# VH-VL binders against Sensor protein CitS (citS): the designs that were tried, part 17

Target 1, 196 residues: Sensor protein CitS (citS), of Halalkalibacterium halodurans (q9rc53r339to534)
Amino acid sequence: AQTHEFSNKLNTISGFLQLGKIDEAVDFIQKERKIQQEWIHFFIERVNDPTVSAVLLGKISQAQELGIDVDIDPSSQLLTPLQERQQELLVTMIGNLLENAFDALLASGIENKKIYISFTDMGDDFIFEVEDNGPGIPPQLMESIFEEGFSTKEGTHRGFGLALVKKAVHELGGAIFLEEGELGGACFVLTIPKHE
Short names: E, the ipSAE of ESMFold2; O, the ipSAE of ESMFold2 at other seeds; V2, 0.75 times the mean of E and O plus 0.25 times the DockQ between their complexes.

## First folded at step 7 (VH-VL; framework fv_spartalizumab)

Design f1 (from c4 with heavy chain S105L; at its last look DockQ between E and O 0.85; V2 from the best seeds 0.80)
Fold by ESMFold2, look of step 7:
Structure f1 (fold): chain C 196 residues (1-196), chain A 121 residues (1-121), chain B 113 residues (1-113)
Amino acid sequence: as target 1 above (196 residues)
Amino acid sequence: EVQLVQSGAEVKKPGESLRISCKGSGGTFSSYWMHWVRQATGQGLEWMGNIIPYFGTANFDEKFKNRVTITADKSTSTAYMELSSLRSEDTAVYYCARGRKYSGLYLFDYWGQGTTVTVSS
Amino acid sequence: EIVLTQSPATLSLSPGERATLSCKSSQSVLYSSNNKNYLTWYQQKPGQAPRLLIYWASTRESGVPSRFSGSGSGTDFTFTISSLEAEDAATYYCQQYYSTPPTFGQGTKVEIK
């Protein structure tokens, strides 16, 4: 089956070959393999849950296709086993937080789109952070963004995912906090207790 | 300007406990990691643990796990560090420091003034 | 855990001279995903807390004079003060923040003659 990112990579390789730039085609292929290997190595070493790894890898690939640079803090780790319900809701929360960041960045005029991710399980809680360098969220809207149907775009209903994140985190007994991040955009930080 | 203000110097005896406070002001601290780092007299720096004040969840270096307790008051952005069963080797200056986010969770951009602790018989 | 070894232990130099400090890491601190080295340099003057000077091995923190610079990659790093000033008398520490626990070098003391 054909995927958007896979097709774009094949078109790039084909373009180099059609222009007679064989060395450039080879270099592009080798670069793509190295990048994929480095992320796979990171997740094998730092994330013991294959479902969470797959979601993060998928979102990183999506971000690359959208022209968004993603960094995961190198000290991140998720080595503690997740309970089945924790895993289900965590993948929902991660997916929705990243989609929210994608939407905010794509609607902005910012040239160098960035997302920063960190996570840790060193203590009694799982802690996750997603930050972007987008326009941020005005303080007066911070409670409203978790309401169903909230949108900053006329005629569209974006932000349903943030309502799902708030419901999911509260079901797990955790909390979520929104603050301006180091990059000047939105920074969502959530915590989930490891034990009830 | 971001400031971290620590409680004052202490003199302790072996077997006692130590409690140091660190209050942040002049910036955003609620979701930032607050770290504890100590420096023994004439020695290098050693990370002890951290906490996010808003959530109250803490992490510890394994070597301190059974002796250190780190807590926070989320309403005042104040972190507390307790070290129990003190020994003369615990004589040090104890610092709190703020970590960053994008630049690195363990990149310490603001430091408290330090709390000198002397443990002697 | 990652061990950082600094050399020399002490430099004694005159104002205007160039100071060169080394930091060697037991493991690479280069994060291939973003091609950044997670190494930091701090200055600590007597009786004071450390001050952040350089992060990502070569990025100068805001407000830090341009005479301070850092270079290197992977396991070998260099910190340079291009023209020493009297107020630069301090101990300089490297620190890695690539993996937990974060660790520090033992320091290089810079003395002004």
Scores: ipSAE 0.793, ipTM 0.896, lowest interface PAE 0.9, mean pLDDT 88
Fold by ESMFold2 at other seeds, look of step 9:
Structure f1 (fold): chain C 196 residues (1-196), chain A 121 residues (1-121), chain B 113 residues (1-113)
Amino acid sequence: as target 1 above (196 residues)
Amino acid sequence: EVQLVQSGAEVKKPGESLRISCKGSGGTFSSYWMHWVRQATGQGLEWMGNIIPYFGTANFDEKFKNRVTITADKSTSTAYMELSSLRSEDTAVYYCARGRKYSGLYLFDYWGQGTTVTVSS
Amino acid sequence: EIVLTQSPATLSLSPGERATLSCKSSQSVLYSSNNKNYLTWYQQKPGQAPRLLIYWASTRESGVPSRFSGSGSGTDFTFTISSLEAEDAATYYCQQYYSTPPTFGQGTKVEIK
């Protein structure tokens, strides 16, 4: 995901340079440096796990390429060390929840695409939330979206991501819940006990 | 539309415990953080802790974590706060409040009416 | 934790006058990632719970009269009532929600003469 996002940014810079638009290329590079630096500073302060940080930063970069505005609640923190299995499964769950949000937003035609993320480790559980401002999920489908092969889409994609999230969270002794969020779209909330 | 209704006023003695309920209605509460905030007479507001009712997972301000317990009954949309080993300085009005999500987890958009607790020897 | 200092402690004004309240934060509450200030203003009338008026420093909550406004950034914030009405007699609190624990100012009591 990060290779695709980075390649698009390089193509944009190359395009400006090929057209002789030096000032525009410099402005684009300076804007990208500022945005990247702000998120990197956030992760240095609030997230002690470098693998989780890398996944989130990669997904933020991917969202920017797709025209999706991502916010992480400023009170978010993940300072408690993750066990190896917790880290492995958590990055899988975060990645799949965010890809699900990307897919829903891109299919929707909504102009002001937004994703909101929050997470905390203040209590006895790790808690992660991912919300989008997309169409949401009808109440009657809220359980079935976690089944293997569930999809409202056609083509080569088969909707394995949410089933993997459900399986991963259960392996860690946690739970996942889907509800309508403040933005009117889907809000996924998951919990993982720190110590089973 | 959204309402938070708290249990009634209490008079306590030092060393006792209090338990306050906060019932939500007219809105979505299951995955929203529900917060407890107290206010001593004529003083500012002080955050105590929160909970997500669906999961029952609670967080506490460090100054209260040995004395406060926050629980929820997701089937009735009711949160509970228990404060043990009461002291006279725990005399205050105790509020529950709902946090938002996108606008901020600690942005309190709906408040209960408050529960006055008096601790006197 | 972030300390919020409000001034003045009490403000006594006549109906129709402009009220100006200050809130100063010990640390910046400007979130660089989205350029929003995580600062809120509440109104609390005697015997009532706080009421949300302004969030993100300057965004008016739905149903709040336009005479209420907020401004400022970083560490210095201002709350204004452009033309004071009798029902505006209350204590006004600022609150930061940038970091945990969320913290409140000590309040400014606005009295109508």
Scores: ipSAE 0.797, ipTM 0.897, lowest interface PAE 0.9, mean pLDDT 88
ESMFold2 (binder alone), look of step 7: mean pLDDT 90; pTM 0.929
ESMFold2 at other seeds, look of step 7: ipSAE 0.786; ipTM 0.889
ESMFold2, look of step 9: ipSAE 0.758; ipTM 0.878
ESMFold2 (binder alone), look of step 9: mean pLDDT 91; pTM 0.933

Design f2 (from c4 with heavy chain G27Y; at its last look DockQ between E and O 0.87; V2 from the best seeds 0.74)
Fold by ESMFold2 at other seeds, look of step 7:
Structure f2 (fold): chain C 196 residues (1-196), chain A 121 residues (1-121), chain B 113 residues (1-113)
Amino acid sequence: as target 1 above (196 residues)
Amino acid sequence: EVQLVQSGAEVKKPGESLRISCKGSGYTFSSYWMHWVRQATGQGLEWMGNIIPYFGTANFDEKFKNRVTITADKSTSTAYMELSSLRSEDTAVYYCARGRKYSGSYLFDYWGQGTTVTVSS
Amino acid sequence: EIVLTQSPATLSLSPGERATLSCKSSQSVLYSSNNKNYLTWYQQKPGQAPRLLIYWASTRESGVPSRFSGSGSGTDFTFTISSLEAEDAATYYCQQYYSTPPTFGQGTKVEIK
């Protein structure tokens, strides 16, 4: 149920094999591995933390299964070592921001679903941006989206993700804001000081 | 219509400091990175640094890190760049420019008119 | 940092002629994850700020006349003005935004005869 795209990939491979089209099956597998390899090379160069890299790779794979196109700005970098607590909370925050974007896009019926990610540690802060091309967030909901239990999404998640993000970023001395984005959906930006 | 309006031309002496303003209008000022780029006489363009005004956090090219300060005032929609310990080689036109997002963080879609700064003894 | 080299330094042409400008990058600016080239072309007239014309190497900015185009991939890029007009006299800069710091070519000055 949750793995429809994974099942489709397996069925495609199986179909090629059952029809005796070995070269086509191999080519399909190699294309899937090349996409992962390209992202792994990006993360090795631009992200010094293997836990953050693994979370982002996992979310990219999940997005592919959901039919969502994810771009990470090529100028992104996270080369400054994270303290243990920063790493734990950052992983949680990024995961929840991306899950929020997935939910909004899946509920929307929008074709060509897109998520854009950007991050930098060039200055005194870690800064992360996550934007989607979904329906966005109406102005009347701006304050309530960070409250525990808030949900306007289809299905009952109880809406804890954004409240958790706000708590986590505050614990690290940072802030989160909903910005105007180029894609027309929600654009969340968070900042975390490197040093208190 | 997006507009970036900079403060006027300046003449400076070596050792002084330079402070240029850039007022943004026609868009949500606090949501977009504001960049500073200079063009020295007879040279090409050179990125100096940026700021995201909502948080007030700035980044700098290593070349300028110890001499440049970038700030922003959300209430007046104005970004500022200060360059200290001026030298004659800092003679240039200084631009502010707005960065995009999805199309690229360092894609500069709107530019200020430029501020000509002359540093001479 | 990525160095961009433009050629020629100056190009003198008559109205209606095709102008072809080159930009070569010391490193690839092709982002294999989305297959886009992070290269931009700007027009700068004397006494004015740069104006964005082309991004992602070949995407024309809104409101830019169709006579302006860009092509190329990886390390080699071309900017073309298909039929030169008098108002196109300017210096043209390429810029990469693939990695920090963003860097610019030294410019190609296009003159109208």
Scores: ipSAE 0.715, ipTM 0.868, lowest interface PAE 1.4, mean pLDDT 88
Fold by ESMFold2, look of step 7:
Structure f2 (fold): chain C 196 residues (1-196), chain A 121 residues (1-121), chain B 113 residues (1-113)
Amino acid sequence: as target 1 above (196 residues)
Amino acid sequence: EVQLVQSGAEVKKPGESLRISCKGSGYTFSSYWMHWVRQATGQGLEWMGNIIPYFGTANFDEKFKNRVTITADKSTSTAYMELSSLRSEDTAVYYCARGRKYSGSYLFDYWGQGTTVTVSS
Amino acid sequence: EIVLTQSPATLSLSPGERATLSCKSSQSVLYSSNNKNYLTWYQQKPGQAPRLLIYWASTRESGVPSRFSGSGSGTDFTFTISSLEAEDAATYYCQQYYSTPPTFGQGTKVEIK
């Protein structure tokens, strides 16, 4: 995921250069460095897991490229050490939840696309929330969105992302819930017990 | 209309426990953090802890974590706060308050009417 | 833990006058990642629960009269009532929600003469 994100950034820079858009290439490089600097400071202070930090940084950069505004609640923290399997599956779940939010927003016609992220480990569980301001999930689909191979006739999406999240969270003894969000779109919340 | 309705006033003796209820209506109770904040007479406000009712997971300020239990019943849309080993310094008005999400997890947009608790020997 | 200090402790003014309240934070509550200040103002009338008026330092909550406003950034914040009305007699609290635990100022009591 890190290598793919880096390759995409290099291709974007190369594209600007090949089109003779030198100022645009320079602006892109400067923007990427500024974004990483601000977020790296946050992650050093609030997240004690370099792999989770890297996934979030990569997804924030990807969101910027897609024109999506990402906010992480400043009170978020992940300071409790993760077991290796917890880390691996949490990275998968975070990545897939964010990709689903990207897909929903890109398929919509809304302006000012937004994603909100919050996470905490203050209690006995790790808790993660991912909310978008997209169209949300129709009530008819609420139970089926986690099924393997789920797709809607709208668009060409045909994926396994949310099914993977459900399997991963169950392996860790946790749960996932789709709740009402303040932004009016989908709001996924997952919990993982620290001790299992 | 979002409403938070708390149980009535209590008079307690030192060493006893109190239990306050907070019933939420007009929104999806299970999806929002419920917070507990207290205010001693003539003093400021103090955050005690919270819960997300869907999972039943609670968090506490370190000052209270050995004495506070926070629970919720999704089926009745009611949160509970219990404070044990009461002292005279626990005399206060106790509020439940709903947290937001995007605007901030610790932004309290609706408050219960308050429950006055008096602890005296 | 972030300490909020409000001044003045009490403000006694006549109807129609401008009220200006200060809240100073021991640490910055400006979140550089989104450039928002995580500072809130509440109104609490006697015998009532707090009411949310302003969040993100300057964003007015829906249904709050336009005479209420907030400003400032970082560590220094101001709450203003442009023209006092009798119903504005209350204690006003600032609160930070930038870091845990959330903390409140000690309040400014606004009295109408």
Scores: ipSAE 0.686, ipTM 0.853, lowest interface PAE 1.3, mean pLDDT 88
ESMFold2 (binder alone), look of step 7: mean pLDDT 92; pTM 0.941

Design f3 (from c4 with heavy chain Y106W; at its last look DockQ between E and O 0.89; V2 from the best seeds 0.71)
Fold by ESMFold2, look of step 7:
Formats: structure tokens, C-alpha cells, sequence
Structure f3 (fold): chain C 196 residues (1-196), chain A 121 residues (1-121), chain B 113 residues (1-113)
């Protein structure tokens, strides 16, 4: 899933964040030249939550290393403060949805790998969308893909990430929907109510 | 093959309300943003609001926030727009349109045929 | 809100001529993160809904004839019909989708002599 050097870089970033050294974490990411300055400007203006920003920036850097083109809708915004539990679970859900997209794309052999991300807090809900141009999910599997232990991959890789996403979104009183996206791959859309 | 079919023309008086339907077919609509845009003579095209039918969450332009209600029936792929306290300046053609995902939620790849609404006096 | 200003208001040309339409944005619609311009062009014929022709300023929508093209960046954009056909008589609108609310230009009416 990750190289030894990549894992070490993640541990370094996590250490900075656990110590509350946000500026140092940003500087470390920029020094590795895995993240373009333009993305940092976007997140400063559009995402007030530093934890969500860090996860998204980290995943964008990972995508670049994997040869995956990531687009985030420029109208995306997350300016409404997250409750602590919402933040914790949203970070988990975003991370797992993106890792699912990476895994699907890497297994596919598609040359022009793409991920599209969109999110908004304009209404009464937080809404996140993640779409890839991978192989998609057969219609007969769309309901079962969220079940604990589900996997179509060969090997020892565990398929618990999407089950965790479903549990997390339901704990927050939200919902998740899966459909075939316009890029031909999977499109996951989740919603979380802002208030009880 | 994607089609959006709207309800027919309406004639209204000031102070009344209007309700327009927009039914989608030939594609997937449940998780797409469905938008409402109006076109009055001399004012061009104006975005009013949107909804994702599956979740029922709606957003509105500040100009219309207190007068517009947008709802949907996800099982029939139908969105509804209600505009209350009508004025003569609300005379317009009202369109529904589907937003995209990949290339942007705010560009509209399919449009309904439009519903002409006239508010007299 | 981002204001889009189109010119000319009306363009009257003969078949086979080149039509050039302008759209100027009050603010940049260039998304620096991916270097794409979030501007689109629609065609609207009398009594019909708008039809998407161009997005990202220069990308033709599927099924749109190659005589239609778009160019420009930042705040200044051009829409071109390389060889005008009778069926191209319509009003053309630009729209930005960089920020909310999406906004439209006032339109350029293209007439065939």
C-alpha cells in the first residue's frame, strides 16, 4: 500500500500534528515537493478545519506519487466548524474513501487515472463526493460492498474500509450513497447533518 | 438521451405562489445536483437554487432564500421548485438543469424545456 | 458575485463567415490548483433551453461540431464559430462556474443574413 520511505514521512507528519506543530507539518510537506502551493492556497480559503485540510493535502500528495490526477471542485467549501466527533469520523471517512479509490485505480491498469472530489457545507448538511475513473462496482455488489470483510481483491488485503465508512456516517446521523460515476468508476456521496 | 421534462406554463397574480416540477429520465439523477435557473427579459439567466434528490438537501441564492422552496422525490427523479409571494418581476421562463460531477457541479449539461410563468399586475 | 460582460450585443453575418464573440469576467475564473478556466458557453435558439457547447473555456462538449471553439484565460474569453452555418443563428451565453452563485453573461445574438 505504501513504501518504507512514505510510511516514515507519514509518521513524521503525524508527529508534527500530534504535537500541534501545524506550520512545521506544512513546511515538511512543501519540502518534499509532493504538494503544489496552489492546493495550499485553496485549502486556506475554503477549508477552516486544519485536520481535514491535512488529510486532503496528504492524500493529494500520495495521489501525485501514484500518478493519479486529482481534481477538487473549485466551489468546494468546508467553513462551518466541525464538532470534535464529526471531525474525527469525517477524517476517517475521507481517508478510507480515497484509499479505496487508489486501490481500485492501481488494480485497474488504466493509464489516465483520475479522482474527482467535491464537498460543500452550503446547506444544513456537510456533503462529500469522491469519484474515480476506475472499473466501478458491479450493480449486484453495490449493496454488499459496505459489509464488514467484503473484498474482491486477491491477497491478504482487508476490505473493512468501506464498512468503517458506513458505520461512521451512520453514527453521525448521515448517509452514504454509491453509484456509477460519469467517469465510469465508483462515485461515493456522503452527507452528515450539521446539527443533532 | 438524458431528458428533463417540466410542468406546463402558468399564469399567476401578485401574491400567489407557483410550483414547477422537473422529471428526469434516461440517466441517473439521485446524487446529482438539480438546479433551477430563470430567464427574464432584459435580465438574462439567474441561478435560484439546487438540490440533491437522494438526500433532499437544498441550497438557495440569498436573493430567493426566504421565498423559494426546493424539494425532490428521489424515487421518481422529480424535483420541485416553489416560489412564494410572487411579483410582476418574477415573470420569466424557469428552467431546471442537471449539474455535472467531474467537470463541475455548477455547469449544466442538460436542461428542461422551460416553464413560462407570467405574473400579471 | 462575478459579473460577465459579453460583446457585441448582436452580430449579423453571412453563412461561411467567422463569428467571434467576447466574454469578460470581473474576476479571474482561472483555478490555480489545476490551471483550468471555469467558464462555459451555451447556445440558445428561440423557444429552446440553453445547450452546453464549451466548458473549461476551450473543451468542446461531446457531439458539438468542431466549428465551435473557445479560448482565453483569466478574465478575457473568446468564442468562435469558424464557418457560420444557418443553423447557428442563436443567442450565445457565457457562464462562470468558478464560484457561487454561478453567473451568466447577458448574451450575444448571432443572426444570419
Amino acid sequence: as target 1 above (196 residues)
Amino acid sequence: EVQLVQSGAEVKKPGESLRISCKGSGGTFSSYWMHWVRQATGQGLEWMGNIIPYFGTANFDEKFKNRVTITADKSTSTAYMELSSLRSEDTAVYYCARGRKYSGSWLFDYWGQGTTVTVSS
Amino acid sequence: EIVLTQSPATLSLSPGERATLSCKSSQSVLYSSNNKNYLTWYQQKPGQAPRLLIYWASTRESGVPSRFSGSGSGTDFTFTISSLEAEDAATYYCQQYYSTPPTFGQGTKVEIK
Scores: ipSAE 0.614, ipTM 0.795, lowest interface PAE 1.6, mean pLDDT 86
Fold by ESMFold2 at other seeds, look of step 7:
Structure f3 (fold): chain C 196 residues (1-196), chain A 121 residues (1-121), chain B 113 residues (1-113)
Amino acid sequence: as target 1 above (196 residues)
Amino acid sequence: EVQLVQSGAEVKKPGESLRISCKGSGGTFSSYWMHWVRQATGQGLEWMGNIIPYFGTANFDEKFKNRVTITADKSTSTAYMELSSLRSEDTAVYYCARGRKYSGSWLFDYWGQGTTVTVSS
Amino acid sequence: EIVLTQSPATLSLSPGERATLSCKSSQSVLYSSNNKNYLTWYQQKPGQAPRLLIYWASTRESGVPSRFSGSGSGTDFTFTISSLEAEDAATYYCQQYYSTPPTFGQGTKVEIK
């Protein structure tokens, strides 16, 4: 079954990590998630946080399975150490922003689905951007999309993702902004102070 | 159509400060990187720093970090650059430029008309 | 910091001739994850701001005439004007946007005889 297979894979990864066999854990993860080698090289060089790297790699793999082309700006970097709470909330925000982009693109009629990601720690803030080439968000809905329970989709786990992002960014003393992007879809930009 | 309009030419003496404005119109600016680039006469272009107006977050080339201040007013789509402790080698044309997103934040698709600054006695 | 070296410094040609400009990068600007070269070309006429012509080494910006083109990969790039017109007299700059800080070449001045 899928549940037993996923649990066994997670236990294998945890076992490698608990034994300090980091290279073996990485090799296993790469094989199971079908991640291109060029992406793993990028994240080793540009992102020092293994949890953030893992969520981004996982989302890239998911996008490839969905037929979505993902680009990350080559100048992106996240080398400044994250505090534990920053890491936890950033992972939540990244995951939910990318799932929002996947959902918007899959519901659209566009054939060349694209997501653009950019992030930097060059200044005093962490900055993270996610843009898609989907239908965008009407101006009259831009404030309400962050409200708990808002959704244009059916099903469980809908209507809470962007509310979680807004709550998380505010807890870290940051802000989030939504506008129409270069690709004509939604562009979410968030900032998190490094030290507040 | 996107336009960037800069403040007018200035003549300064060594040790003084300059402040240049760059107002955007005809497009979206709040979450875009707005860059400052200068060019001495007959020389190449040199990046100085940038800002995202909505957040006020600015970055600087290390060469200028102690002398340059970059700010913005998101409500007017206007960025400002101040350069202090001017030297004669700061004589240049100063440009503002808008970065992109998908095509790259460090790709400059629209440029202001330039502000000529002369630093002389 | 990535250094861009342009050649020749000046190119003097007659209308209708083909102009070929070189830009060499001290490090590769090819991004292997998407196989794109993060290299752009600008045109600057005297007294004017730069104008974006080409990005990703070979993609023409909207509204740029087809006589302008770019090619190359990695560290070696070429900008071509297939048939010079009088209005093409300008200085042309390459710029990398692969890594920070962004850097520019010193320019190639194209003159019409």
Scores: ipSAE 0.691, ipTM 0.841, lowest interface PAE 1.4, mean pLDDT 86
ESMFold2 (binder alone), look of step 7: mean pLDDT 91; pTM 0.927

Design f4 (from c4 with light chain P102L; at its last look DockQ between E and O 0.42; V2 from the best seeds 0.00; counts 0 for: pae O 10.2 > 2)
Fold by ESMFold2 at other seeds, look of step 7:
Structure f4 (fold): chain C 196 residues (1-196), chain A 121 residues (1-121), chain B 113 residues (1-113)
Amino acid sequence: as target 1 above (196 residues)
Amino acid sequence: EVQLVQSGAEVKKPGESLRISCKGSGGTFSSYWMHWVRQATGQGLEWMGNIIPYFGTANFDEKFKNRVTITADKSTSTAYMELSSLRSEDTAVYYCARGRKYSGSYLFDYWGQGTTVTVSS
Amino acid sequence: EIVLTQSPATLSLSPGERATLSCKSSQSVLYSSNNKNYLTWYQQKPGQAPRLLIYWASTRESGVPSRFSGSGSGTDFTFTISSLEAEDAATYYCQQYYSTPLTFGQGTKVEIK
């Protein structure tokens, strides 16, 4: 996905240059460079784990290709060192929560797709939040969504992602819960004790 | 209906300590960030810190970190802010305010009535 | 620390007039990666708690009348009451929630003649 996105960007630049639109090519390059620098700067300042940073950056890039607007709360931070197992499982959980949000948004008819991410290491727990402006989870299904193989509709996704998240968070002694988000969609919250 | 009720006005001397309560009702208390904000006479509003009662986790502006303590009692739906080693510049109205849940945690949708504190010799 | 400067200090207007309030930030509150301005407007009447009106600079909170609006980006923000009603007499505050410490403007008092 990243290789395909990079090739498209190069083709766009080449197209501008071949048409003699030098200013447009420069503007495109400056926009892409600014976006990359801002995300790199944010993660250097706010996230002291390069593996978590890489997963978040990769998923943000994927969301941009899919036409999904991603917000990260600028007060987010993860500066406390992760234990190796915490890092492994947190990466898995973040990835699956974001993929779940992508799938829900792509299956919806919503034109202005949005995801909000926040995280903090203030206090005794790591806390992660992933919210979308999709259709949300009907109250009737809220207990079932974490079961293996859960699916409400046909598709290529088998519904293993949320079950894996629940297993992973349980191994770390934490919890996951679902809330109605301020964006009108699903809001998943992870908590992970630092000292376990 | 969510409501935040603070303890009454206080007059203090320099060097004393201040403790203000903020009792919540009409909604879930423990899952929301509770914030403390003050407004000194002739100055702007100033954020001091917060707590999320579900976890008991509290955070502070560095300017107050060594003087402020923020706690909560889930059984009484009450948050507390203590400010020690008071000085005359601590004269202010002190507010508690509720943040939204994790999405928009610094967006204050409910405020207490305020507690006037005067520090004078 | 991000300083928010509101102007004017006081507006005195008649019912039906348009009220325009300014909030200037000492540094940008636009998070360019998501294109959101982390700025909020509150209303506070004497003896009452503040009321959230606008967040993300321009999004009205649920139940807020359409005569209230916000605009602007980066460092320059405007709050407008399109047709002033008597009940709108209050002090209005802007707040940034881009970075800690959270900061507020000093307020603009709107009076009804």
Scores: ipSAE 0.006, ipTM 0.475, lowest interface PAE 10.2, mean pLDDT 80
Fold by ESMFold2, look of step 7:
Structure f4 (fold): chain C 196 residues (1-196), chain A 121 residues (1-121), chain B 113 residues (1-113)
Amino acid sequence: as target 1 above (196 residues)
Amino acid sequence: EVQLVQSGAEVKKPGESLRISCKGSGGTFSSYWMHWVRQATGQGLEWMGNIIPYFGTANFDEKFKNRVTITADKSTSTAYMELSSLRSEDTAVYYCARGRKYSGSYLFDYWGQGTTVTVSS
Amino acid sequence: EIVLTQSPATLSLSPGERATLSCKSSQSVLYSSNNKNYLTWYQQKPGQAPRLLIYWASTRESGVPSRFSGSGSGTDFTFTISSLEAEDAATYYCQQYYSTPLTFGQGTKVEIK
C-alpha cells in the first residue's frame, strides 16, 4: 500500500512537470515533506517502538492518498517496551482496525472523511482507540462483526480483518469492544495487559 | 442528557481512607474515560487519574499513584476513587468528569457535583 | 509538566465592560500535526462544578453565549467576555490537554462591581 502511495505521488509530480506547472509541483513536494516530518517528530517523542511507528506512519500516508484526514490524540504515548509477540500482534491489530475504517469511509457518501486515533500506556494496560466518522455498525451486527466470514446481507465481501483482531487481542489476554463513536461512526477500543 | 452524581460530603481523620462514588446516567458510561479532579483551597484544580469503565483499566498521576485506586462497575454505571493515608492537605472538593474523545482525551464536558472532603484531627 | 499561569488573579469590572483574561503556558500547546492549540477555558461559579466554555483555544462549546471567546496560540492565550453580565461573576480556569499530566491555571476571579 505504501509503494502504491509513493508511486501516485511521483505520478502527480510528473504530471505537474509535464504540464509545465512547476510551482504546483514544488508546492506539492513541500506540503508532503512537511506533513511527513511532523508525524515523524510526533512518533519520535511519543512511540518508542519503531515497528508500531512504521505501521502508523504507513497507514497515515495511505489515509492521505485516500482523502482521509487522520488525527492522533496529542496525549497519546507508547513508551513502555513491547515484547516481541505483543509487537507482532499489535501491529496486526492496528493495521486491520485502520483498514476497516478505510473501507467503511470509502463506501460512505461522507465528504469529510475522518479517523481519530488515541493510545496510552499510562496504566497497567496498553490501550488503543480507533474511531471514524463513517456510517458505523448497525446494532444488529455488533455481535457478529468479529466472526470469520462475516458478510453484509447485500454484499459478497467477507470481513476477515476484525476476526483476526479479536483472535489476536485474546491471545494477548486483552479485550476489544465496539460502540458508536462521538463522530457518529464506529469506535473500536482494545486493551492489552503489559504483564502476564 | 449525561449526568454524573457523586456520593456525599465526608469528614475524615489523618491516616484514614476515602472512597467516593460517581454514578453516570443519561448516556453511554462504560466506553468513556472517567476522570477524577480535585480542588483544594488556594491550589486550583488537580488531575488525579482516570478509568475506562468497560475494561476497568485505570491511569494515575505520579504524585498519587501510591495512594489512589480508581475502579468502576459498568453494571451499575459507577466509578470509584479511593485515596488512602489521608493528610490534612487532602482536604478538597473531589470531582468526577467525563473525558470527550474526538476533541481531546482530557476535555471534560460533563462534571459531577463534587464531593467535599475535610481531613482534620 | 506544563505550567499554566493566569493573570490577573482578580478582575473587578462593571456590567457591560470587556473582560480580558490571560493564560501563559510554559511550553507550547500547539499540536503541529493538526495545527490546533490544546487549551480549554472553564467557568466555575461558587458552589458549582466547572463548566466547559472554550476548547482548542478558540472553539466555543455549544450553548455558550457568543460574548465568550478565546484566542492565542502556542504559549500565549486570552479569554474575553465582550460585554460583562452579572451572571458572569465566576472564576475562570485555563487547562492544557496537550500532554500528561494535564494541568490547570490557578484561576482568574471575575467580580462585578
Scores: ipSAE 0.347, ipTM 0.716, lowest interface PAE 4.4, mean pLDDT 84
ESMFold2 (binder alone), look of step 7: mean pLDDT 90; pTM 0.915

